# Designs tried in a protein design chat: VHH binders against Probable histidinol-phosphatase. Part 10

Target 1, 306 residues: Probable histidinol-phosphatase, of Schizosaccharomyces pombe (o14059)
Amino acid sequence: MPISSHSHSGQFCLHAQGKLEDVIQEAIQQGFQSFSFTEHTPRDRVEDLYPEELHLQPEDLFKTFDEYVNEARRLKQNYGDQINILIGAETEYIRPESVELLKSLNTKYNLDYFVGSVHHVNSIPIDFSPELWQKALQHVGNNPEQLFIDYFEHQYDLMQRLHPLVIGHFDLICLFAPEDAKEVFKNSKSVWELIQRNIKYAVSYGGIFEINTSAFRKGWKTAYPQQRLLELMVEQGAQLTLSDDSHGPHQVGLNYHLAKSYLDKCGITSLCMIEKGPDGNGTVVKNVTVDNVWSKFVGTNGITNT

## First folded at step 1 (VHH)

Design u13 (framework vhh_surovatamig_d1)
Fold by ESMFold2-Fast, scan of step 1:
Structure u13 (fold): chain B 306 residues (1-306), chain A 124 residues (1-124)
Amino acid sequence: as target 1 above (306 residues)
Amino acid sequence: EVQLVESGGGLVQPGGSLRLSCAASGFTFSSYEMSWVRQAPGKGLEWVATISGSGGYTDYVDSVKGRFTISRDNAKKSLYLQMNSLRAEDTAVYYCARGSDYWELGYSTPFDYRGQGTLVTVSS
């Protein structure tokens, strides 16, 4: 009975693979009880296009997003009786003005929820390549503590103005951090005060933190967030959900057996599942046990029991 | 200690068939997407085929669709590529690769591990 609150397809994301329908069919085949479509939000400036998108115009991103929502609605109509399908989006917070664009998208499409993600610090991508991470570091005077501070301040601005239901890969800023920057992250009181502030703020509006298993395929020993952060979230009374952050059918449920071990190690016995309200209106969150999530999980990406 | 060991390459005539194998060790094989990638003489690395951890999803570069079949045996920790109707243009060193989403890029490296390769020569 697995769940995933964060996913992408090659049909609507240039660095992913496969059709959206192939993604949901794979989730059904693996016995998922809930699966959310959360394609990236469009951007309205040429300078905010990723290197892979240089052949596109901003208007193309809006067209792609419109096509995504239409296809997702068709798939929910066709498969919704077999699996709980949510239709949302993963945010792009590039600059403070990004939030108004996100609000306008929700007004137009009435999305089930946002995965609130920050992929840029001072408008520079921090999860695209090590080279761009270094450019982001140079922008703040080669001061890694300031880069971390700016990341968590951007995250806080997004939280305050949008109240995203799911907080995406909380510590993504650490993905390309070299060892000396990781030591700064570990030891900075200023950074950890911002982390605690952000966790408390999200908890205060009902935000839930994703356990995002894409960190494992990127060479991490844990999911996002790393163990110390997960322990802090639990101590602060935070609610948690599970996400594969899949970028195609081949990544649905990937490394969920490693996630189970991680959750067990940290003493986590409860997760949140997202669903629609009783009459199909509104987005609601319900608690499920970790044991129920891994019960009857088929395939080899999770722990199976009867 | 991650290890990927390819076998099954060789010389074959145009229109012939070969089956490549890859033996994996040092990691939980079933938890990773696996790919075959190739490098033709004087050219760059080209992605050929991918299979999901469960085996439920496969994808191929257009030039091999209908001719090549990727498969896996998770109990034996083995990856396979069945190559039919081989063409001179398929001549390359073929690598077994463990898939990676490190930069969220499709159809290309980064693959976090690959084997030493097995040579396939298609020639009259």
Scores: ipSAE 0.000, ipTM 0.264, lowest interface PAE 14.3, mean pLDDT 87

Design u14 (framework vhh_surovatamig_d1)
Fold by ESMFold2-Fast, scan of step 1:
Structure u14 (fold): chain B 306 residues (1-306), chain A 119 residues (1-119)
Amino acid sequence: as target 1 above (306 residues)
Amino acid sequence: EVQLVESGGGLVQPGGSLRLSCAASGFTFSTYWMSWVRQAPGKGLEWVATISPSGGSTDYVDSVKGRFTISRDNAKKSLYLQMNSLRAEDTAVYYCAKEDYSFGYDSHRGQGTLVTVSS
């Protein structure tokens, strides 16, 4: 019963590998019950392009996204009888106006759901490189507490205005945080209050939090979110889902055996699986049991620097 | 320059025991989750066991639970797999794997050690 609520392919993401069809074929081969395509949403400004995208124009991102949705629907038609396929997108929240773009994409494509992710603080990428994380820190006066506050305020704005079903890698802001900034994160009452607010808010509209295993491949001892945050989510009655955040066929199910150990350590025995309702109507969340079956299918190798 | 070197494989009769070792170098061993994975003749790669950086958490594939024990010595930068009550179906090449292990040139898994269980 392996599931993944968050994934990418090299066909539609410049820092990923492989075709979308290769990704779904790998998920089928590993015995996945449910697998979601959630490619990145486009951006409408040149200044919002990632460093790897500087040779592109915003119009190219919209064309790529259109091609993604068309290919995903073709694959769902062809493979949907073998595996539960959801077609969504991972949000890019760069500025408050980003939400209107996200709403327009959902109106045009009628996506199954969004993975609500924040990859920028004050329009500066915080998960691309340590250098850009430092640039984001400089923008707030070299005050790491303020950087964390801004991150969770952006996340809250996204939650309030879009109600994404899945909350993506909740504590991504910590990925490139140096040790002194991590101590601020750990000890800031202001930051912890925002974290509690955001968790409670997402729970209130039915949002579910992903256990995102990409943190393991990036050197973390846990998935996103880190243990203290996962424990808080459980305390707040949050529902959890599982995501590999794969960036190619080689990362499908990557480190799921580590996720199993992490969930066991935290006392988590159930997860949410996302699927379409009967006859393809609406998006439905149901509980599934975590056990050794899905960890048996993690013979996938994966190497990607993102 | 990540290197993982497995040893301890060999021919053993059903019901016998072997201890596999993996010597790690080129990375901070104590901070990484480590796994054992295996590949039986003509089959795909199968995950066997995982251990946390501290050694405080372990997990196993159902078929080896109660028979295999994964352990580590961070001071010696070594990973171990104690295999007891071996069965013919345990015959495989066993690989030591670092987090984000790879089947190619990324050096995230070793060259393997062959375990043959037969009479």
Scores: ipSAE 0.000, ipTM 0.133, lowest interface PAE 17.0, mean pLDDT 85

Design u15 (framework vhh_surovatamig_d1)
Fold by ESMFold2-Fast, scan of step 1:
Structure u15 (fold): chain B 306 residues (1-306), chain A 124 residues (1-124)
Amino acid sequence: as target 1 above (306 residues)
Amino acid sequence: EVQLVESGGGLVQPGGSLRLSCAASGFTFSSYAMSWVRQAPGKGLEWVATIYSGGSYTDYVDSVKGRFTISRDNAKKSLYLQMNSLRAEDTAVYYCARDTSYEWFGDYSPMDVRGQGTLVTVSS
């Protein structure tokens, strides 16, 4: 029975497709055991609006998030007996002050958990386009090692101050990195020391690393994180979960057959599933076998497992 | 190699109909949402319609709702766009596109896979 700890819908995300209800209906149809709604957190500055959002104001993002939480709660009431539904959010860590906004959202909405994601380095988006990735690089003096250092320092600040349950797409900074920058990433002792620090820190507070299959649809041969990082996480005793990072019903469970191959290649036999505790109290993490997750799975790729 | 080949365009009068087809090869067609996007002369790319991998969910740009119908045949690896009640502003080159471009922020810019296009001209 498959699981996903990270998802989006076109109803609450301008670069996604379909209604939140369509997404959960697709997850039910595919036999998902657990599925989390994790729409993006709002931003409080005009300069943090993406190009697709230029017709909006920050106030509109907060209204959209409020509508998201209300719809998610309605869907949990209506479908929660058929599938385990968690209601969370994917963080936007744009600057250090972002963490206080995230804490205030949790105080207001009492979310089940956060997917702790960093999509910006020094307030510049690094997963939007190659052009903006280059702008972020220019901001640090055209030094790719410094860009990677800043990314993992932002991730560390987020980890220390928010303790997000799920660590989102750990190595997203590599998505638009050109070949020479990827070579720096592979060979920098300074960068790998920060990576090791961040992994150990998250493990220390019970953080879980997502195996995020959206990397496959973006042309990667692995999920996030790439193989070397996944091997390091396993070596350090990290707990892992599975996420499709779906951006519409058509992406629910997308490339999960590739994820299975990747997990098998890396010798991973256990994953974590997230649930609400008894009578809705707290958030509980349970171990599940990889074989259980893929048992009787019928995904968008038409694969059926026994 | 991933390939998409569009066909079915032509000249029609306002109020007329056309059916566009797209033949896909080089990837598992049934695993991807598919879209039609268009580019009018001197303008940028505009998303028109998307159909999800199983065919049950569809989305349309407001200007074509009720006039256009997107459909697919996964067994034939084919995508279709039935265009009714055509207007002069529907004049454009129409492209078949694989879904991954929709995840990118900003104006629709298919950086993934699209075909060579098929021209639709609506005029008298």
Scores: ipSAE 0.000, ipTM 0.187, lowest interface PAE 14.9, mean pLDDT 86

Design u16 (framework vhh_surovatamig_d1)
Fold by ESMFold2-Fast, scan of step 1:
Structure u16 (fold): chain B 306 residues (1-306), chain A 120 residues (1-120)
Amino acid sequence: as target 1 above (306 residues)
Amino acid sequence: EVQLVESGGGLVQPGGSLRLSCAASGFTFSHYAMSWVRQAPGKGLEWVATISGSGGSTDYVDSVKGRFTISRDNAKKSLYLQMNSLRAEDTAVYYCAAYYDSEGWTLDYRGQGTLVTVSS
């Protein structure tokens, strides 16, 4: 009975594949207990379009998001009896002003929750390519410590002003970090003080940290977050959830067998499942055992329990 | 089904030129930004250039600016990379790509690649 708190489809994300309906059908086929739709939030400036979006205008992103919410609600009506479906969004925090846009989206759509993600440092994408990561590094004077500081300051601002329920791929900034920058990350007292502050703050408002398995398909030996960060989260009393961050039906539950091994290695026995409250009112976080999450899981990407 | 077929690679001397082509099918080509990505022997994937769906905007990695030009023909569903002043470090398999994972390097739709070797 696996869960995923973070996903995308090719119908509403230009770098993903397949229809939203194909994604939920795959989750049902694999025996998922709960699955969240969390397409990217739109952006309101031309300069914030990704390379694959250069043929679009910001208004097109808002139309796409509206179509996403409508389709997600149709699918929840049609499939909700077979699987718990949550309808949320993954944030784009490009600059401080981004938060007001995110608040306006929640006012308009009354989303179940946000996955609070930071994909930009000083408005420069840091998870798109190594070249853009280097551009972000050049922007801060080729100082990797400052790049990490800015990333966690952006994450903190997002946490303080939006209180996203799920903290998305906490250490995404490390994805394209070269070895010398990784050493700075490992050894910087300043960076780790900000990390501890951010973890403590999220815990204080009830934020939960995702164990995001997309790191495995990107060549990591762990999910996000890396082991040292996960151990720190546990020490701080953080609650954890599970996410495949799937970008199409082919990625639903991808590498969940590696996630189980990682959780076991770190001594994690409990996770959080997100669901609607009684009669569909409000968003509720429920503790589940790791054994329950992997119970009756069907598929090659997870641990099969019979 | 989405298909991308690259062609135009080969062996050239330093300072030479090549024009790569990519034939696309199975999706509405004009609605998607397209990119060229390369992989040198023993190295990871490196983004080279992107062009918007309309062709109105382009972007390049710094090492190829002024030497490479990306272009497209939406009527023919084709993407091109004009490579001038080639250097030994440009030696790589070049891929045409339609989809990227913004959370990291995941190329869901890319072709088989075309090999470019720059050697004297």
Scores: ipSAE 0.000, ipTM 0.199, lowest interface PAE 12.3, mean pLDDT 86

Design u2 (framework vhh_surovatamig_d1)
Fold by ESMFold2-Fast, scan of step 1:
Formats: structure tokens, C-alpha cells, sequence
Structure u2 (fold): chain B 306 residues (1-306), chain A 122 residues (1-122)
């Protein structure tokens, strides 16, 4: 009975595939007990559009988000008796002012929760392409330590001001990092202190960290976060959840067999599942065992976990 | 079965032009962002250009900006790369690639074709 706390569809995201309904039907078919819709939040400035969005205006992103919330609510009404459905959003933290927009979206839509993600450092995308990652590096004087510092400072600002329930792909900044920058990430005391600060802060307000399996499809040997960071989270008493960060029906539960091996290797036996409270009021977090999550699970390739 | 078949590669002189094509089948082409990635002799894969599913948005590696143009025809299920002002360093096998998630990268693509060789030399 797997879970996913983070997902997207091609109906509401230009770089994803398929209808939101196809995504939830696939989750039901695979025996998911909980699945969260978490489409990207809109942005209010032309300069904050991704390259794929240059033909759009900010107003179009708000229309798309409104259509997303309406469709998600329709699907929850239709399928909510078969699977626990949460309706949230994945944040775009581009600049400090982004947080006020995120608060306004929650006021308008009363979302179940946010996946608190940082995809930009100093307003430059760091997960879009290696070339933009290099542009972000150049912006900080070709100093990879400073790029990592700025990333975790942005993450901290987002945590302090929004208190997102789920912390999205904690170490995403490493996705396009070359080997020399990865050595800086590994060895910098300053970066490590910021990582520890951010983990402790999220734990303090009840934030949970996602084990995000999209790292596997991007060539990583682990999910996000990498093993050293996951071990630190466990030592700090952090609560963990599981996410496929699916971008279409074909990615629902993708590489969950690899995630199981990773969790077992790290000695993790408990995960968090997100639910609505009684009468549909409020959002609550419930502990589930790793054994429960993989119970009766038929993966994307049809192979059951043991 | 997802299939991507590239064509249009060949030998061209520096300063010349080539147009690469990619025929897609086995999936809803208009629902996917598409990329061109290349591999020069003795080097790793390098992302070159990406286009959104609608065709409205494009992005390029800095070394090809102003010289290469990515485009698509969703009715024909075809992806194109118009390459102008070709340089010796553009010599590579060019792959049509479908990227199945939000992160555009030559290291994390979903599917790719068999490639088409572009040689820029005199």
C-alpha cells in the first residue's frame, strides 16, 4: 500500500505528461493508500517564467492553477472513497517576495499542504539545465560554496515564513553539480552547518522530509536526499515521507523498489502518511511502517516487493 | 512502444547549415517536451536544445544560441533542429530525446533515438 506526497500531471505542467485523472487511476491500480496532487505554484512576474513558459503571461499560470484545484477537487469527490487524496502544491521560491504569493494562494484555495521546494538560487533556475546551473554559479563569482550557502539560505527563509509540511527534494542543488562542486558540498563546514540548521528548524515546526525517488530516474544511486543527509535527518529525529515526484501516469511509483532498498540500507522502518482530519477538516500526519507501505505493492513493472 | 528516429545528419563545411529531423511514434507527441542532445567524439553527452510540448517555449546551450533553432510539428509528430553557422566543435552524434520529468538534462532523459552523425570539416 504505497504512498506519494508529491506529484504532477501534463494537464497542468508543460514538462509533464497525461491527465490528472490518469495519474490517480494509475495510483489506484498500483494499490496506493495515499496520493497527493501537488502541481507547481504560479508566478507573478514575466522574468520568473521558465524557458518552456515564455509564450505565456503570469495570468495564464494563475488560470492553470485555478483549473488544477477545480479538477483535483472533482477527482477527490469521485475517487476519494478508493484512495486517500490530498490537494496541495509544490512551491516556487524565486525571491523573498515569492512567499507572500504562496500565502495568498493558501488563503484563496485552503490547500491541504505545500511541498516546500527551492528550484532557483538568486532567481536563476538550478534544476532546469546544466547551463543554467553554471549561470547560477557565475552569478556568485564561480564560487560553488557560495551557491550552496545561498540555496540553503533560500530554503531556510521559505521554511521560516511558510512552514511547509513537506520539505521537497532537500539536496536538489546537487543535481547538476560537477564533481569538484560535489567535493565542496561534502567538505564545507559552512554548508554542513546550514544543512543541520535547516533540518533542525523543519523538525521544530513539524516539517517532514520527502524521500523523493525522482533522483533515481535522473541517474542517482539514491533518492533525494543523498545517504549522508538522510543519516543526519534520522539522527536529528526527522520524520520522513515517500514521494515519486511523478510527472505522468508512467512515473507513478517509479523506482519504489530502489527506494525500499535505500530505506532498508539506512535502517529506516517508519514513514509518515498525510491525511485529512475528521470531517475533512485540517491536515494530519500519521506514522506508517515501511512494511505497511510495501505491503501488497505491485510496482510499475508488476513485480511485488518483499 | 516509444520510438524516435533521427535523420538529416551528414558532412558539412564550417559556416554551413544542416536541418535535423526526428520522427516520433508510440506516444502522444504534443504532451511531451522534446530535446536535442549530442555526443562529440571522445566526450560525454551534452544537452543542446529543448522545446515545450506546445512549441511555445525554447531553451539552448549558450554555445549554439543564435545559430541553432529547435522547432516541432505536432500534427506530423516531428521535431527539428535547424543548425546554421556550423563550427568544427559541433561535430557529434545528435540524438532526439524525450524528457519525462521536469528537469531538462542530457544525463536524465527518458527515451532517445539511435542518433544521426553530423561532421563539420573541410
Amino acid sequence: as target 1 above (306 residues)
Amino acid sequence: EVQLVESGGGLVQPGGSLRLSCAASGFTFSSYAMSWVRQAPGKGLEWVATISGSGGSTDYVDSVKGRFTISRDNAKKSLYLQMNSLRAEDTAVYYCARYGDEFWSYTGFDYRGQGTLVTVSS
Scores: ipSAE 0.000, ipTM 0.185, lowest interface PAE 15.4, mean pLDDT 87

Design u3 (framework vhh_surovatamig_d1)
Fold by ESMFold2-Fast, scan of step 1:
Structure u3 (fold): chain B 306 residues (1-306), chain A 121 residues (1-121)
Amino acid sequence: as target 1 above (306 residues)
Amino acid sequence: EVQLVESGGGLVQPGGSLRLSCAASGFTFSDYWMSWVRQAPGKGLEWVATIKQDGSEKDYVDSVKGRFTISRDNAKKSLYLQMNSLRAEDTAVYYCATSYWDDLEYGSDYRGQGTLVTVSS
């Protein structure tokens, strides 16, 4: 039965679509066994707002997040007997001080887990547009190797201080990388050493890496992470989970047929499913076979994946 | 099943106007960002315009800004594109689509069958 450890809705994310309830109803209809709500964490500075959020104040983001947690808990009460619903958040690590905000959110809301994501390098967004990616590159003196180093150092700081259960789209920094920067990513010994360090560190605290299928809808031939990195994760004994990173009901389970092909190509036969502990406290990671994940999969609505 | 049905296309002279309509069904229309995308003969899909769920935000490709106006009526579950000062380069099949902005041109997950707009010579 399919699983997703990372999702968004248009109700709580300006670049997503649909109500949170529509998202969970779609997951149920497709036969999902586990589905996590993981809306973006708020930010406490005006300069940390995304371009689509410039009409908002930081206080609006906190209000939106509060409304998200309340709605998610209502939906878990109403649908939790039909599907395993987890209530988490996707981190925004914009600067080192971001971690204290994340810790305070967990203290206030007692979230099931974090998807530990880095969407900014030196406070500049790197997954919003190629234009902003180039701005991030300019910030480090037009040195792609330094941009990659800073990205993985931010990821490492987040891992060390928060221990997020799920590591979000590990190589997101490559989304808007031009060909010359991709060549640096491939050949840099320094970058590769940081990648190895971060994978080993996450494994050491029980972190699991998401196979994130949103890369396919963004034109990639693989999910996040790219094949070389996924092979490295397997070599280092990393646990893996599956995520659609859906941004609306229409994206629930999107491109999971491509994910299955990718997992098969890489020889991956097991994934992790996340659920609540027996007393309803704490999170438990359960191993499931790839065959089991797909055995009850009804599939997407068919418009983009028949 | 999500269905989007476009109408209002046709043949028009340069400088003329057309209004495209899209009727949506099978989803909660008022909860979705909506877009118009087009495909000229022999070209790929091009995003034209996007509108937020409540109509408060609108975006346009530079070539149509000031000439085209996107609007929606959530009660009627309808999306519109008012096209003024039409140019030969606007000749394309126009599609109503759901949209997202995690790529540069607003991706589209659902599209209708399209409506052909031909701007003569």
Scores: ipSAE 0.000, ipTM 0.211, lowest interface PAE 12.6, mean pLDDT 86

Design u4 (framework vhh_surovatamig_d1)
Fold by ESMFold2-Fast, scan of step 1:
Structure u4 (fold): chain B 306 residues (1-306), chain A 121 residues (1-121)
Amino acid sequence: as target 1 above (306 residues)
Amino acid sequence: EVQLVESGGGLVQPGGSLRLSCAASGFTFSSYDMSWVRQAPGKGLEWVATISSSGSYTDYVDSVKGRFTISRDNAKKSLYLQMNSLRAEDTAVYYCAKGPEYYDFSTWDYRGQGTLVTVSS
């Protein structure tokens, strides 16, 4: 009975594939117990559009998000008796003012939860391309330690002001980091103090950290977060959940066999599953065993394509 | 910057015991998997044992299971290998080894100077 707390579809995300309905049908087919829709939040400035979105206006992003929430609610009505469906969103924290937009979206749509993600440092995308990662580095004077500091300060601001239930791909900043920057990440006491602060803060308000398997399809030997961070989270008493961060039906449950190996390697035996409250009100978190999550799971997308 | 300093090697008779120690510096010890690897005379490097960063998971090469115990003290930045029921084939230089960030369990990207263990009558 696998679970996923973070997903996207090509219907509402330009770099993903397939309809939202195709994604949920695939999750049902694979025997998922719980699956969350968490499409990207819209942005209100032209300069915050991704390169793939330059033919759009900010108003188009708000219309797309509205269409997403409507479709997700239709699908929950139609499939909610077969699988536990949550309707949330993955945050875009581009600048401090982004948080007010996120709060307004929650007021309007009453979302089940946010995946609190940071994809930008000083408004520059850090997970789109190596070239943009380098531009973000140039913005801070070619100082990789400062880039990591700014990333975790943005994450902390998001945590303090929004209290997202799920902390998205904690160490995404490392995705396009070159080897010399990775050495700085490993050895900076200043960076690790911020990491510990952020973990302790999220734990303090009931935040849970996703084990995000998309790192495997991007060439990593671990999920997000990398093993060093995962062990630190466990030491700090952090609660963990599981996510495929799927970008289409073909990625539902992708590399979950690698995730199982990673969790076993790290001695992790418990995960969190997200549900609606008993009367359909509120969002609740319950513990499940790793053995239970992989029980009777025969996923078609669980193996990395060679 | 990374330093690993092994100690505790020596000459022992078959059936004897030794405890190896490794003092780590120059990196955040508590954040990395640690391993013991060895090189017997005329042979290549052989992985012996690994312990996860938290100490919760351990693994061993089949030939030492039940005889060797790997442990760590993160507060003291130290790694240990308790070797019991030693055999002549355990004769080797033993290296403390640091795990890399993104590789499989039981791999390493740095090893220390080594300490010689000789099992002979």
Scores: ipSAE 0.000, ipTM 0.118, lowest interface PAE 16.9, mean pLDDT 87

Design u5 (framework vhh_surovatamig_d1)
Fold by ESMFold2-Fast, scan of step 1:
Structure u5 (fold): chain B 306 residues (1-306), chain A 121 residues (1-121)
Amino acid sequence: as target 1 above (306 residues)
Amino acid sequence: EVQLVESGGGLVQPGGSLRLSCAASGFTFSNYWMSWVRQAPGKGLEWVATISGSGGSTDYVDSVKGRFTISRDNAKKSLYLQMNSLRAEDTAVYYCARLEYSDSYWGPDYRGQGTLVTVSS
């Protein structure tokens, strides 16, 4: 019975594919026990629009998010008896002021939870392209250590002010890092201390780290986070969840067989599942065994309709 | 104009080998991650293998690990898939794909017309 705590659809994300309803139907077909809708939060500045969004205004992003919440609630009403559906959002932390926008969204929509993600360092996207990653590096004087420091400081600010339940793809900053920057990441005492601080802080408020399988489709040998970081999380008593970070029906459960191998290699036997409380109110986290997550799983390990 | 042209497909017996090639043009090849994706008869698209722009990182779907090898030659702007120990289940149209990235989305933005691989006795 697989789970996913992080997903997107082409209906509400211009770089994804398919309708939100197609995504949930695919999860049901694969035997998912729990599946979370977590579309991107809107942004309030023209300069924060992605290349595929340049024909839009920020006001259009807020309209899209409103339409997302309405559709997600309709689908939960129609399919919620077949699968546990959570309605949340993946954060966009572009600058410190972003947190006030996120708080206002939660006040308006009463979301089940946030996936706390940082996709920008000093307002520059770091997971869009190698070219933009280099622009982010240039912004900090071509110092990779400073870029990593700024990333984890942004993540810490987000954690302290929002307390997101799920910590999204913890080491995303490494996605487009060239080999010399990866060596800095491995060897910097300053970066390692910030990583330890952030993990300890999230554990202290009940934050859960996602094992995000999108890293596999991007050419990684592990999910997010990489093995050294996952081992540190286990040492710090961190709780873990599973996410496909799907961007369409064809990516639901993608590479979960690789995630199973990774979890087994690291000796991880328990994960957290997110669901609604007994009365249908509040968000509840419970432990599930890795064996139970993979039991009755029909899934796919590629872009295949099963 | 971005173009990807696959070649090297054909009929092969179980246990045999084939090498697929893809010629790329119209973009800076070395700046892009590349992928091989296949579609078996009556199935959807299945990702097979991916390779980083430098060639330093590779990944494979479990069913082909140890049998298939993805590689690239950036000077020749070419992508390759060496397929060994072929099985009937590998029968598919194979597509060369350029991978785009946009805020956590990882998928092909261009693919070729495909080359058919049939594994049969």
Scores: ipSAE 0.000, ipTM 0.137, lowest interface PAE 14.2, mean pLDDT 87

Design u6 (framework vhh_surovatamig_d1)
Fold by ESMFold2-Fast, scan of step 1:
Structure u6 (fold): chain B 306 residues (1-306), chain A 121 residues (1-121)
Amino acid sequence: as target 1 above (306 residues)
Amino acid sequence: EVQLVESGGGLVQPGGSLRLSCAASGFTFSSYYMSWVRQAPGKGLEWVATISYSGGSTDYVDSVKGRFTISRDNAKKSLYLQMNSLRAEDTAVYYCAAHDWEYGTSLFDYRGQGTLVTVSS
């Protein structure tokens, strides 16, 4: 009975595929017990548009988000009896002022939770392409240690001001890091101290770290976070959840069999599932066993097909 | 070196059919999701269809559902798009892409040169 705390659809994300309804129908078909809609938050400046969005205006992103929330609520009404559906959003933290926009969105829509993600360092995208990752590196004087420091400082600011329930793909900054930068990430005491600080801080307010399987489809041997960071999270008593970070129906539950192997290797036996509280108020976090999550997994991605 | 070579485009009348092909090399084709994307004159790239690595799952943009069929042959390292009941709005350069629409493995990273489809009377 799998879970996913982080997902997207092509209906509301230009680099994703398929309708939101197709995504939830696929989750139901695979036997998911919980699935969260977490489309990207809009941005209020032209310079914050991604390359695929340059034909749009910021106003279009706000209209798209409004349409997303309306469609998500319709789908929750229609399918909520078959699967636990949560309606949230994945944050875009581009600059410190981004947090006020995020707070205003929550005031307007009363979202179930945020996936607190950082996709930019010093307003430059770091997960879009190797070329943009190099541009972000150039911005900090070709100093990879400073790029990592800035990434975790942005993440910390987001954590302190928004308290997102789910911490998205913690080490995304490493996606396009060349080998020499990976050595800096491994060996920098300053970077490691910031990583420890951020994990401890999130734990202190009840933040949950996602095991995000999108890393596998991007060529990684692990989910986000990499093994060293996952081991640190466990040592710090962090709560963990599972996310496919699906970008269409075809990615629902993708590589969950690899996630199971990774969790087993790291000795992880429990995960968190997110639900609405009694009377539909607030969010409630419940512990589920890894065995329960993979129990009766109907989809081939979990390879339970008994 | 990743290489994708599209073929099968051409001029066709409204209501006609075309079959596009994509020959892949330089990577383990059977391990990748494959997509067809298109670019109409003066417009941006639009996703058309995706097929899972095994062919067990397919997805389509609403405007082509019931008219287009995506398929693959892993032994031949080939991707196909059967296009039926073609409309003027389907006029575009069609690209094969070995990717999954995610950040960092975008459509632009592994697309071929494209094949032109013109639907005109």
Scores: ipSAE 0.000, ipTM 0.133, lowest interface PAE 15.6, mean pLDDT 87

